# Ledger of designs, part 13: VHH binders against UDP-D-glucose 4,6-dehydratase (TGDS)

Target 1, 355 residues: UDP-D-glucose 4,6-dehydratase (TGDS), of Bos taurus (Bovine) (a6qlw2)
Amino acid sequence: MSVAGRAESLGPPDSFAKRVLVTGGAGFIASHMIVSLVEDYPNYMIINLDKLDYCASLKNLETISNKQNYKFIQGDICDSHFVKLLFETEKIDIVLHFAAQTHVDLSFVRAFEFTYVNVYGTHVLVSAAHEARVEKFIYVSTDEVYGGSLDKEFDESSPKQPTNPYASSKAAAECFVQSYWEQYKFPVVITRSSNVYGPHQYPEKVIPKFISLLQHNRKCCIHGTGLQTRNFLYATDVVEAFLTVLKKGKPGEIYNIGTNFEMSVLQLAKELIQLIKETNSESEMENWVDYVDDRPTNDMRYPMKSEKIHGLGWRPKVPWKEGIKKTIEWYRENFHNWKNAEKALEPFPVQPPFV

## First folded at step 4 (VHH)

Design n01 (framework vhh_sonelokimab_d1)
Fold by ESMFold2-Fast, scan of step 4:
Structure n01 (fold): chain B 355 residues (1-355), chain A 124 residues (1-124)
Amino acid sequence: as target 1 above (355 residues)
Amino acid sequence: DVQLVESGGGLVQPGGSLRLSCAASGRTFSSYAVGWFRQAPGKEREFIGAISWSGGSTYYAVSEKGRFTISRDNSKNTLYLQMNSLRPEDTAVYYCAADLEGRVWYTASEYDYWGQGTLVTVSS
């Protein structure tokens, strides 16, 4: 597409300072980003593009759905003709790309869905954004692209060694995004976040799953020993990191968005049992834990350094004890935010026995 | 132009409470993001908390979380900071700050307009 063709396309009136496309905005992290942008940037038009997959909910956006600086568009980032038309019609200035397939099922058929949505879909989106002369494209990636380590903290120069189909698809998508900076100096920025917790998360991941299991009088299902650890960031802290990258992030750069707060799955289960079941007895806590066979691939740790984004002025602010209490409170009232939430509580498939 | 004026500071004993106010004049206050910062003697300005233009989102520094509450009244163009369980370490000049584009920042240098400050002394 030529500059003249784009300039002459019909679009919305030029009444907003910026027009921001957020992909996957009815999902977990992106919904918090949209709420923040709509409420805190009334001079920005916020456009939510989401296909509304199983883990998305428009209820995540209920508080801002009727705001004049917000619109929802249902569509798939893999539909290249639709995506190109959207950029021409909406006059997008900034892209925040959260849309991804995050299904934890490691079956071979689901691995292809990760590749299709996360790699092909991202390539479609960055190509259309480049053609549309977008001024900033932020790709939201994961700490899982580094692979696990027991003794080394990864920085943004560390090699990517993904160990599962999700992480592999995100690493591959980063390569497509980064190639647009190298080839065209198209202003892309890549972020890699630690595990995020908070309201709006479909309850298939460890924190909301354990909370929801316990509130339904079911046991926490721990895979293996429960000694694997993860670093956790509260959802609003991650939103502030994205805002920092949006204003101060340098084109072509990568930014780790992490925290030094690390907790094992077993420690997490014990703390959630204590908070939700209101017990401090270890024998009573044992009644709320079931151990199951470990998953085929489960990295022990995903440690990373975030000094680069600290240099931009961002630091995590929400203490774990406060963030987890807010999260527990949210799930008590909002489990039915998803019609299929009960399916999220099913046990993860274990590795089949060797024949 | 925006003018911000802090008030409500003073001497308070450890464990006491204070409510600080920040009155805004000039343009429409309801479109700004606003926050509170403090500066202790010999130190740089430190983030305390901030609130979105609508009042729907609040942000706090980890060291002050649970003790301080930020709120706003857009009909009165006023920002508030409720400070509870005050400690000698809370002794500082407290400033309000505004971002006209509606952005909340943790870094003082990012804010567009500042008040002159109000002194809070926590001492027995």
Scores: ipSAE 0.000, ipTM 0.155, lowest interface PAE 21.3, mean pLDDT 83

Design n02 (framework vhh_sonelokimab_d1)
Fold by ESMFold2-Fast, scan of step 4:
Structure n02 (fold): chain B 355 residues (1-355), chain A 124 residues (1-124)
Amino acid sequence: as target 1 above (355 residues)
Amino acid sequence: DVQLVESGGGLVQPGGSLRLSCAASGRTFSSYAVGWFRQAPGKEREFIGAISGSGDSTYYAVSEKGRFTISRDNSKNTLYLQMNSLRPEDTAVYYCAAEYDSKLWFGPQGYDYWGQGTLVTVSS
């Protein structure tokens, strides 16, 4: 299906108003972005560049894989010669850069993936985009670049104080992207998103993992006390934010994309137990929770202000009650969206070995 | 920033015991969950066990429970693996690894820092 859809997407270069490159498009957030762009902008050619890592699934794009304005290209953003060739042959107008390494594999060879993929790969991509004279480059960053805080909310002028290798790599990548605006006035925009939940997420993250564990009659595993909180944003709301930034975002600017909805891991586990096991008994809920590992309290919260993007006309609109029910329903039917999904539910053993 | 260095490997006879050490540099060691892994010739890397930052919680792979014990001394920034009743099948390079997780998206199985490994040979 993806091969047939890709072949059918070929057309004259001048037949499309814009040609958009989305990196990491078989992943969670980027797949929702691609579906929206393909369905709502038939005059745009949407090009998905993905290396198909363990978290990716082409099934995330099944509904649009045969559309005339979509094509999939398998490749690595770190392959500088290939990336340059891709910009030249596909005549890219816009870049949406989602591709990133978020987990370290068990292999020593992958110990530096955060720096290699997130920093070097991003530098390769922005350099090629600049040479190709792309009209807009959107870099997708994270709220973690600010560091955690118990009491203060970060805005886009706040200093970056990353506290972990992932956040450090994203902050460093922002510096390379921002330098192209400073040196060349190359039209980059940086976004920093809260935690996103919804369909298409590989079930190793807290929400889909707890849903899938409970649906398989296994217990929710809580790190430390479970009192750490995160702000959650539904997948379709974050897509609307990216569309808003694409249309109205100013070159050289940074936009926080967040929500005021904040929940602790313990409260999240209890709500999922209530919804999936259909119980309100505290005693019964305790039987579905296990505690593992202590975590530092430094990253108890990642609070940020999103008033700048509100000024562009975007606000989150999907209530938690609606979004979580849709997410639960999706995982009930689509757990096998990934061939390796069962491995995501393993207790405290490590990620699959490098083979 | 943390660097891990394993030591204590060597040749041991079947039925013997050996204690491996993993020395960590940096002031944040007590904030890391740390674990032991091994890779035998011709086999995939295998999880042995892990210990929480405080040392209060330990988890072991089912196959190793009762023979291997993991412990830590945060005052010395050191992780230990006590191995008893060793068998030729325990011959492997042994690695220590440390985990840092700042976001709910990061799974409990991800490890950020790895040592270079220490060889354990169980043979007569």
Scores: ipSAE 0.000, ipTM 0.091, lowest interface PAE 25.0, mean pLDDT 81

Design n03 (framework vhh_sonelokimab_d1)
Fold by ESMFold2-Fast, scan of step 4:
Structure n03 (fold): chain B 355 residues (1-355), chain A 123 residues (1-123)
Amino acid sequence: as target 1 above (355 residues)
Amino acid sequence: DVQLVESGGGLVQPGGSLRLSCAASGFTFSSYAVGWFRQAPGKEREFIGAISGSGGYTYYAVSEKGRFTISRDNSKNTLYLQMNSLRPEDTAVYYCATDWEGTFYLPSSYTYWGQGTLVTVSS
């Protein structure tokens, strides 16, 4: 069991139109969601439940931390007694469930932790939300649940074929969430997003890691050939997608949240080298790239169709050229946003798996 | 051997339409992004755009005001460029090319080229 919530922070005021629980709110995507909700919905009470794991930083929420419609509660979604108490005392109307272990490389070494946090923790949360009669539960999933494809774009009816423990844990958690809709008609919505980039991301993922490595005069570390591609969506665009799903998403539905902007890891490295090192020399760019052994499994592409959410009125707005420049500048100024940011730049430690 | 063969070029009047094809062989076509380039007389080669291996993602490097559409048929190993509302300024030799480095949006990653097909837009 991890850390229980702070009892003295429980105690709802009765003047808010809605009370929204955001799990993992000190993390990357959820922090942008909280900032948006706190600023644009002053009549909503926004409750951040976060255990403050290594990826989290309360500095991500510094601009809104003192707002009257925001409170932080430290606690773990896996603490079933605490979670039930939280729903009873805070009178939650809406749940936005972001809390998860998301590091794919880590999932090969700590697969059971990913199952515990992502599956068990999600089941605890959806059960408590159902008992509290929450009016909307949004589960944040990933495009990785589809597995990879070189020639097929996945839509929301496509089968899940996860190829790593992270994706497997997210797919399994979707099944628990979906079962509450099937059994109880409990109003859940599942979202599956492309790779998100932007400010507030702990620099273990490809974009912020390469930015931070280059800004510290270190080389981009490419797994395998670097020919694998990912689709990238800017953080503020994904927040607009979640707001669209919150307002217009239908209970029991799944929504892909994707972008047509597809880039290989090698192309990403070259663009970041050009922007950060200010060089167009091919030979000089080669000096900023190192190749490392590939992951046990590494899908080449995660192609998704997002026409369903387009039908709700959402489309990505931030061009890559704009988003990447903002992201580079943010990391230059805010690298020490996390106590252990330097550890994100180290090669990932591989321990022998426990059979 | 990687081979790309363009076809469909010719003389068209301003405002006309033309569809170019590029037949690919010698590699797993569906696994690679492929793109279109053009070179007008006395000008440098210009990147028009590219389409991902699956056909799900398309990038256009130049503003065609929606006049050009890139598509592919992986069952036929063929890349297409549909050109509408053609202008005299579109007169060029059109080339298809394969992205061998996986750098979909970077022109310099396109390593294997066809011989080109001439498009002339004239009244």
Scores: ipSAE 0.000, ipTM 0.111, lowest interface PAE 20.9, mean pLDDT 83

Design n04 (framework vhh_8cml_1)
Fold by ESMFold2-Fast, scan of step 4:
Structure n04 (fold): chain B 355 residues (1-355), chain A 124 residues (1-124)
Amino acid sequence: as target 1 above (355 residues)
Amino acid sequence: EVQLVESGGGLVQPGGSLRLSCAASGRTFSDYAMGWFRQAPGQEREFVALISWSGGYTDYSDSAKGRFTISRDNAKNTVYLQMNSLKPEDTGVYFCAADRYGLYYTYEHEYDYWGQGTQVTVSS
């Protein structure tokens, strides 16, 4: 039996300095953020709003679920009446908005669901936060809003050129958030992060999917050639970036949260095969790779400059060798953190073309 | 459009076996996750089993685990449900359903196409 929620056992809070709403808090990145906030800021009340979709797990929060400065509320950011009442009832001071559909491959086949959750849901939330006079609203976006480039590193002034429905939905949501700053001087901050890896991630993304496939004696499925690269940032490092932005970020600003660590999908697969299957043989490694049809659109690189956030005092600290080993060990112990984890390991069928 | 036609239902004694088939018409069968659902008279439709488009992932209701096996033949555009150790509680109309590019949902409203059903009766 897992202890889920226990919001009732927390009782009414004492005097808290700030009340922070974290949306999607039973998910990957937001669960690490909540754990950090609950442990390091006992004078803040941390309120987790999550609808508990397939990627979420309350087990991600079991270590802090009974803390006096934590509450779980089950609900959907798209329910505008509920969201408005929540801001009034809970007296929210700060919003950290993580709740989103994030599965790129799924976004090609279910694009309207991504628009509904990521655009409409974000608009509902920022509107309610504005009416409640929230003092800081942080929107969590993605490096994919820039589109890809082989020769340019994007900074925060670069134009957005999304190339898939997930990235398009995040870019559109940014426009709604940004418009509240332009219209009302409502204190929003937008973050755009590199690809994040670590514990608590539902295993549908490249790193946890390849780890879990290999741990179950199945082959890594590579879209296209595997020569596309991604920049990887460890989960605890991205939490430190959000804390930095929360404390020092300026209203109306955008902050890239990136790393200079770049790896191709093929190189990632080979390294995971070496670590998990304990082989240095090239011929043996080839036996653990299968190639599948590429996405309708798949950018080669997402290079970002992060000098702006470096100016606030943040830099990534966790080396790849340390982070990847911790991640491998976490999935060995915790694959059944989700009842449906094995569904994540299947390749998607042939997808309809993007318009 | 995909049309689904179930077959293989019938009357069987408790402890017996039946193999249900679902034949799909259309060129994109390999794009579909396939599910089996059943409905007893006066009851709601309930999930029985599913199989991914590749056949690499299967899932079962608690009542079907260890007794039923779902499989597919993409060359023949057919999905199968092998039912062993049948119980009177397994009696109902069995429907096959197709979910194109779905997330292997166990909920009936997520499936795009449905067969007409085949009757399974487990009785002496």
Scores: ipSAE 0.000, ipTM 0.149, lowest interface PAE 19.2, mean pLDDT 84

Design n05 (framework vhh_7uia_1)
Fold by ESMFold2-Fast, scan of step 4:
Structure n05 (fold): chain B 355 residues (1-355), chain A 122 residues (1-122)
Amino acid sequence: as target 1 above (355 residues)
Amino acid sequence: QLQLVETGGGLVKPGGSLRLSCVVSGFTFSSYWMAWVRQAPGKELEWVSSISSSGSYTYYEDSVKGRFTISTDNAKNTLYLQMSSLKPEDTAVYYCARDYGIFWSPEYFDYWGQGTQVTVSS
């Protein structure tokens, strides 16, 4: 026996089925998330809340900026009265919380700003979302909350042992988010991602910084020995992970979003020098590397298991060779995506925190 | 009128391949996620695969990953399921379905086709 669908009204053409708030949407990962949501969910209203800090660019959203299911609101998540009014006015159903200070080196000299934005701002946001009876709240966290390990892979039950102010602020924010699940059964989900690379990333992070330095005939600046490793995940794969968590993730759960692809900073520098400077000579490659003083703390590895999200049906699809080529080409054309991009390339003097 | 019409089913030997097609009329399917669902004899409905409205994101049931490929042709308003390395346990009636909202709501498929029979047998 076959069943055929009937012609039915699918709701009024001037209404939206869901209203999604994305915080920090002019930033790196969140901009890719917004583009995907606007293009693939035309029956959902996507609301971008961003204060437009130094690493944000509205150019990241130019392809969808005029779409009927998108709006931009300039504002600060730390403004509690404004945030509460926003939830009441916009009738938010779902929150994707990306807004954060993320620059690890900056966190050593501006630790209180990281606490204010990442902890207080997150608490303001989750409180307002709870009061508005949001049906799902995703908090975007980091693999750095685990601290480093040379021998053990962290799963979502592993203890958090952050070793820098950025990671500490993210771990503390997780505690506030988690408490809303424990206290109220408010439907929060926490994600912890490996390092992400791709288009739209402000060039203060290792991959886009090294690409941009080399494209401007400047040397890669390596902190310490360069033997510290990171796991890298392409921006579109991370967006697919967030969509998977939105669709299948369970309230109260934590999901690691990682990859088995691991490279040292030194290996990364050498590969980028080969691709951009077109040299295979080890001695010539050494001429494009400069060593700088190490960070006050710098974990050697952030190894994570991601079997939990694999159980939801997600795995990374973009191979490194493909992703890095796309990334290099994007920065060649789009370095001036930010007015202050040249400042990102300056050496960051690693100084001990004062007082 | 909204209508989904499946074709391409048939009898195939184990290890064989089939391509299912679903022609959509009465709505712009590029505005909706689309899915394939199957029902084996005497069993419950089983979701097989979904594709996003842009075609950028695809999802598969674990037993069909690496064997089945979902795709769309927007110019023809057609959804496809390319099936390879077919197994006797893939024997089922295959339905195409429209998903108007998969986003943190219970997944509700609002329109279904008539179904097309796939039989994998020697």
Scores: ipSAE 0.000, ipTM 0.312, lowest interface PAE 14.9, mean pLDDT 84

Design n06 (framework vhh_7pa5_2)
Fold by ESMFold2-Fast, scan of step 4:
Parts: sequence; structure tokens; C-alpha cells
Structure n06 (fold): chain B 355 residues (1-355), chain A 121 residues (1-121)
Amino acid sequence: as target 1 above (355 residues)
Amino acid sequence: QVQLVESGGGMVQPGGSLRLSCAASGFTFSDYYMSWVRRAPGKGPEWVSTISGSGYSTSYADSVKGRFTISRDNAKNTLYLQMNSLKPEDTALYYCAKEGLYWTEVPFDYWGQGTQVTVSS
């Protein structure tokens, strides 16, 4: 055996067929992805790189934390020396890049942090992955890069016209990722997802925030008129989409991952009030809604065509009625999954002096 | 086009040794995991061993661990399997296999023609 003579290895001998790096794995979507990969692919080593920011929770990974094919590494994708050493020591074959600042309201007051994490951090990571000659790099982007439209459905050839700092940072990061395909034929794939809902989401986003507010006898806070709509995709369906892209996606391509299920924020609030407060009275429902000042920019709709990924064999399977009930039940039992969950229920300041 | 050509098979007595080679062409050899897979008469394919693109990581089926050693020479685009302490149950057609970019349904996207190993008493 050659193992006894290997003085120049920077890590332990490894018996796994593939080594997969998942960034941001203690977060919402990436935690579901890790659970699926660890359980279904025991011959693959799954490496979770996460800095454990305010919206992350290691409790999202409790069911698989002791599995032999799982490893957690605490670190920041913006630390270029650390990231380069990580690729060298862990011998990464595949990268699934989820790590990002995602809170739109926070991006208006912390715009430079979003640029630093989402743009610089992504550039550091794709550069290190290219140097390490990984066989596939999947970048997780957003439908918000298209900007809003009242009548047009965006396909993957549509121009990017982001309208907020979060979307702008994701669009800029896509450009750096795409440049590695154009310049080097480095095998990158970009995904653009609709809004995702389900267990494990820190309750600052509209669905888990409204659920948690109502479960604590507090009112839903609606920005502006509440007539803006979003398309919603359940967490397990988006994981299946990522597995489909990993299996059948072509290097250099972009894939929209969306649904036809569209709901306004006001309609969402009313439905959650009916389900959680058990009332059908319009006057009673009005008692559970407060209107707050609108965001500096707030797109009306993010409509996407997803025919390209349908051609690979993926379609969403979880009906809204089933997914929303499971989500409501999860937050009732797991609100304290995060140490500062109560802070997520407070309204964010609009245009504070320190912006 | 991708091409994998195995050689080095033959007939040996139990306890003997053989070294298999696989000459690869048509792709950047150092960027891909490579594997050895065998098929015994009347049986399905059995995975034997895998090596990473850099050669840092290796893995083996329990049935061959401690007896077989996988290695590669990226300058020569060649994969090797050193087989020691051969047993009659190691008798099989041995295939060189290239790992695919897709990991779920198609673990190997290209296979060689195979080289026969026969261990008889």
C-alpha cells in the first residue's frame, strides 16, 4: 500500500468516489440539498462550508450530522487563502454554490456587504474551483435578475435588468461565473429559481414571517399595496431540480427553475389568516393586516418560462395546499430553530440615515 | 472521440500477480476520476477500484482491498491496476471506465472493450 509512503498529502486518505462542496449548507435550500445527498449517495463525501451567519442553523442538519459521508467546515467564501487551501486539501470534484446574502430589505441598507459576499465571494470561489479543475460548478441565482414584467415571461435568453442591490449582486456574480465558461470552457451551470418556501427558512421572508407573526397573535406587515405577486416553489421540488441539473444539465447553460403558481402578497396574507386564525370574515381578516412603507424598489411580478428544464424531465410535484400546510406545522414546532428568531418578526427600517 | 484500451490480462495461478493497463485518449485525462470494473461469467458488473484525477484519492471494493492497487500516470494518459495474491474468484473481464460529468444515473460514460483475467488451479 502506498499510503505509508505519502509524506506530501495535505489531507487524510479518502475512499469516496466523489467529493462535493456545498457552500452555505446550514441555510434554507442548501440544507435540504445536503440531507438528500448524504442520505442517497453514501459513496460520496459531502462537505458543507458555512460561516454560520444569523439566518443559518446547524439544527437544519441534525438528522445527518453524524453520517460518515458528511463533514462541516466553518469558514467564509470571501477568505481567498482559506478557500484555496480548502480545494487543495479536500480534493473537491463538484461545487454547489448556495452561499449568499439573500434578504432584499437588508440589501437596501447593507448594499456593500451584498456586493462583497455575493460578487467577491463568488469570484473567489469560482477562481479556486477552476484552479482545482473541478468537473462541475453550479451557481444558484434568482429570478429577480430579470427584473419585473406585467406581460412578458422571461426565458434564459432574456436580458438581466435587476432593480434592487440583492438582484444586482446576483446578476454581477453570474457574469463572473459565465466568464469562466467563455474564457476557459470551465464547466459551469447557472440556475435561476422562483421564490422557495418550506421548512428551515429563517422567518424574515414573506411566507415564514407571516406564519410566525400570526402564530404569535401579531399582524401581517404588507409593504405598499400588497398587489405585487410572486411564484412559489416548495423546498423539496427545488432540490429535485438541482439533482436534475447536476445529472443532465449541460456545461455553459442556464436553467430557469420555476412554477406557474402565482400569488399576490395580499392574497397570501388572507389565505394564511384563514388557515391559522380560522376565520372567513373579511372584516376580521382586516384586523390581522398592517400596511408599512414600500421598499425603495419593488417589482410587481417575476414571471419565468421553465421549458428548458422540463426538457430534462423535471416538473414541480408538491401542490400548494400540501406544501403550505406542512410549512405552517413546521414553524409551529420549530420557531426557536434560531436563537434570534424573534428579531426576524420586527419590521426592517426603510431608508435609515446610515445607508 | 473518447477511447479506452485495456491490456495486461492473461492466465495465472492462484497467488500470482498481473498488472492491467488502460490507454486513454480523446479527453483531458487528468480532469476525470477513473475506475476499474469487472464482469465474471454469468454475473453483472462489479466495481473494483476508483482513482481521482490527481491520484490523491483512491477507493477499493472490500473483496480486493489490500491485494489490488490502482494508480495513474497523467503524463502518459494511462491507468493501472496492480493485482496481487490473485484468487479464482477474481476471474473476470476487466474494464477501464471513465467517470461521467453526471453522477446520478450514468456513473460511467465510457467503457473500454475489456481485458480477460483467468485465475485457475
Scores: ipSAE 0.000, ipTM 0.119, lowest interface PAE 20.9, mean pLDDT 83

Design n07 (framework vhh_7zox_3)
Fold by ESMFold2-Fast, scan of step 4:
Structure n07 (fold): chain B 355 residues (1-355), chain A 119 residues (1-119)
Amino acid sequence: as target 1 above (355 residues)
Amino acid sequence: DVQLVESGGGLVQPGGSLRLSCVASGFTFSYYAMGWVRQAPGKGLEWVSDIYSGGSTGYADSVKGRFAISRDNAKNTLYLQMNRLKPEDTAVYYCAKDFSGWLYEFDYAGQGTQVTVSS
């Protein structure tokens, strides 16, 4: 019996140069970050704190799970007593905060849960990190905090104008993180990423959902017209961005992590149909597309400038043609990485059922 | 007693190549990310390249496509292959231990090796 849900394992070596806490590490982006840190930094202890929600999978960490410089702890960032004890017992030097509810469509029907996890949970975590005198706290935010724009690219000085509950919760969490820098000069850094794609993503988001639908002989479900665009960044490129921010990011600063690669949802669907169904016939491609009702709010574009992080020496390296082929092959082999993956493929209702 | 000994610097004409070496001792080389930092006359320290214990590499925009970092863990040696050298590459090049030192810090740097690219 365990009150805190702590994983039991043999302890790490007695001395490490740094101890790094990664929240949400069994999730998509954070799992790639952990794999990279564990493999490339054997003198650093990497501690994964994850509550193991529906979109998490410990299979994402299978290759490094037995490494001496890795430890998994099951727990919730919203448990303030547990979080405080964790910082005291594990002697955390650095925090990478990925843990969040991220499903935009779900946020319209479960907005209070997004506030609880993303705002309250982040406040609990940054408070505990401050009390523990952590030397660097990186908050992982989103390009959606800017809201949409048809013609203007947002930089880090642009105002936040979120248009959905997910983006609102992330913007609010940024405010709590930023206040610790303003009030205490606590060394926080905020990152805002474009849409990330790659292996390990629970297939509820547009790229892995469309891949998995097509691999199961089902049609791509496009919200509204499909003319809305997103900028896509491959998972390993965003990990390199986080490593760059860890090494060179200045306390109190915000860094956009984006790419100039922009694609409409309709163009994305056609590219995936061509690759997975092996057709270049427009009439055949049309047979693999269904249109569904749009979200209550859905921004047309999230364009960002990333010159600030370019100045630190980071640029995306993985071209779309390479990244998307690797992603398609990963889902072909690993769809059952989650026991409930089939549920992710169902159409998401905009409104709760009337029953 | 940590020691980093750089070599391979010298005078070279623009468009030329040099290969820098750094021999490490006094620590378990394979455990640490290693890197190269340079200081041009009258300027501050500039990060050039790093390589993690697992082999992943990073490069400054100013050198990307021209420089290649590598390591030989069996020989405790770090390398920097510098191609298509420019006058702007003129600097003292330092080998640095634990370039994963977040907050712009590294545990240790060597004495440096001078690279001069003739005008």
Scores: ipSAE 0.000, ipTM 0.195, lowest interface PAE 18.5, mean pLDDT 84

Design n08 (framework vhh_8fcz_2)
Fold by ESMFold2-Fast, scan of step 4:
Structure n08 (fold): chain B 355 residues (1-355), chain A 121 residues (1-121)
Amino acid sequence: as target 1 above (355 residues)
Amino acid sequence: QVQLVESGGGLVQPGGSLRLSCAASGFTFSNYWMNWVRQPPGKGLEWVSGISTGGYSTTYADSVEGRFTIIRDNDKKMVYLQMTSLKTEDTAVYYCARDLPYYFGESYDSEGQGTQVTVSS
């Protein structure tokens, strides 16, 4: 490190110090990351690669779409020739890899598509990044790779025990990413985050789905008993975690990005009913809940220790009451952020495990 | 013109406290991670602490963890280092440093002369 230097280290506005590729940038978490990077690093070129699948929206990036340090490229990470050409032409220095199929219920009926996108697509991307001599590759994974536990808190050394096709695909993709560090000393970092909530999320996941159902006078649909719990992390907190890992994370390391805030699906439904329907009556709350068949597998808890990233200086800062209120207000005004948002609210048929 | 101006240094007794200030100008302060770096007499530069753009994430060197706190005020374009339980080993010139735009890692830029902290009885 050096503290001696010049204030200006940039060339003209059309030349950039670093070129950062963000995959899946029109999606939920990656769009917040892009907004932050474009605003906080005006001397970096931020390149968004997104195929614009059903859950993506370019409206998530409207505030920064005209910035000189931002560029959108429509393309698929699974197109190996295209990806290789992109690294060559754009001269990528850093990769933040968010692009994935993330819908757990969909993964039970479309398991091969999840393997194709999450495993093959990630392998294509890390291979191209390695050939281009990228200086940092961050792979965005999930707490679901650990599997569930009632009594055990997972740290980064814990074994991966995925229980659904989504989690399995993410765990397999981690193995390919990690193999590039082991084999080539290619500077990869893996993150595993808790369940994220906030603006920009396509309303197929529990929080935005329940908010949107209630705002449209429809009942919350709960899989199984609703006693399964999840740990929730607000979107801007997870962006701060990624920035921390990008600056201070060590190559070859894994970082859990978690929160101690844990809530059951039933408790979440009741709290959202209270906030949106403005009732404290237990009998009235029961009228806004409907139980549906459980998933083929549905882990009870995903508890993680995040002491490693705490050592880098990150901790979640947005309280649940503040984050959930902001999220409710956002969906009230922005439900039609997606052309097909109504389809996200429909019941999804869950198939039993195949022999 | 980008400027970082450190202040608040001085002579303090072991076990004492001191608050360093850094006034930033000439750039969009809220867009940069800010750091404190020090140079003890006859030794090289040593990174002390860092703070994220919004002030929500902080990092500390093992030698100062639990004793120092880094704070920022984006409205005033200031970053601070609150030092407690000072030791003679904390004697150094302290520099405020902005993350270098060409590097996400352990590289910083500073144009200031720093502020001298001397821990002595």
Scores: ipSAE 0.000, ipTM 0.134, lowest interface PAE 20.7, mean pLDDT 83

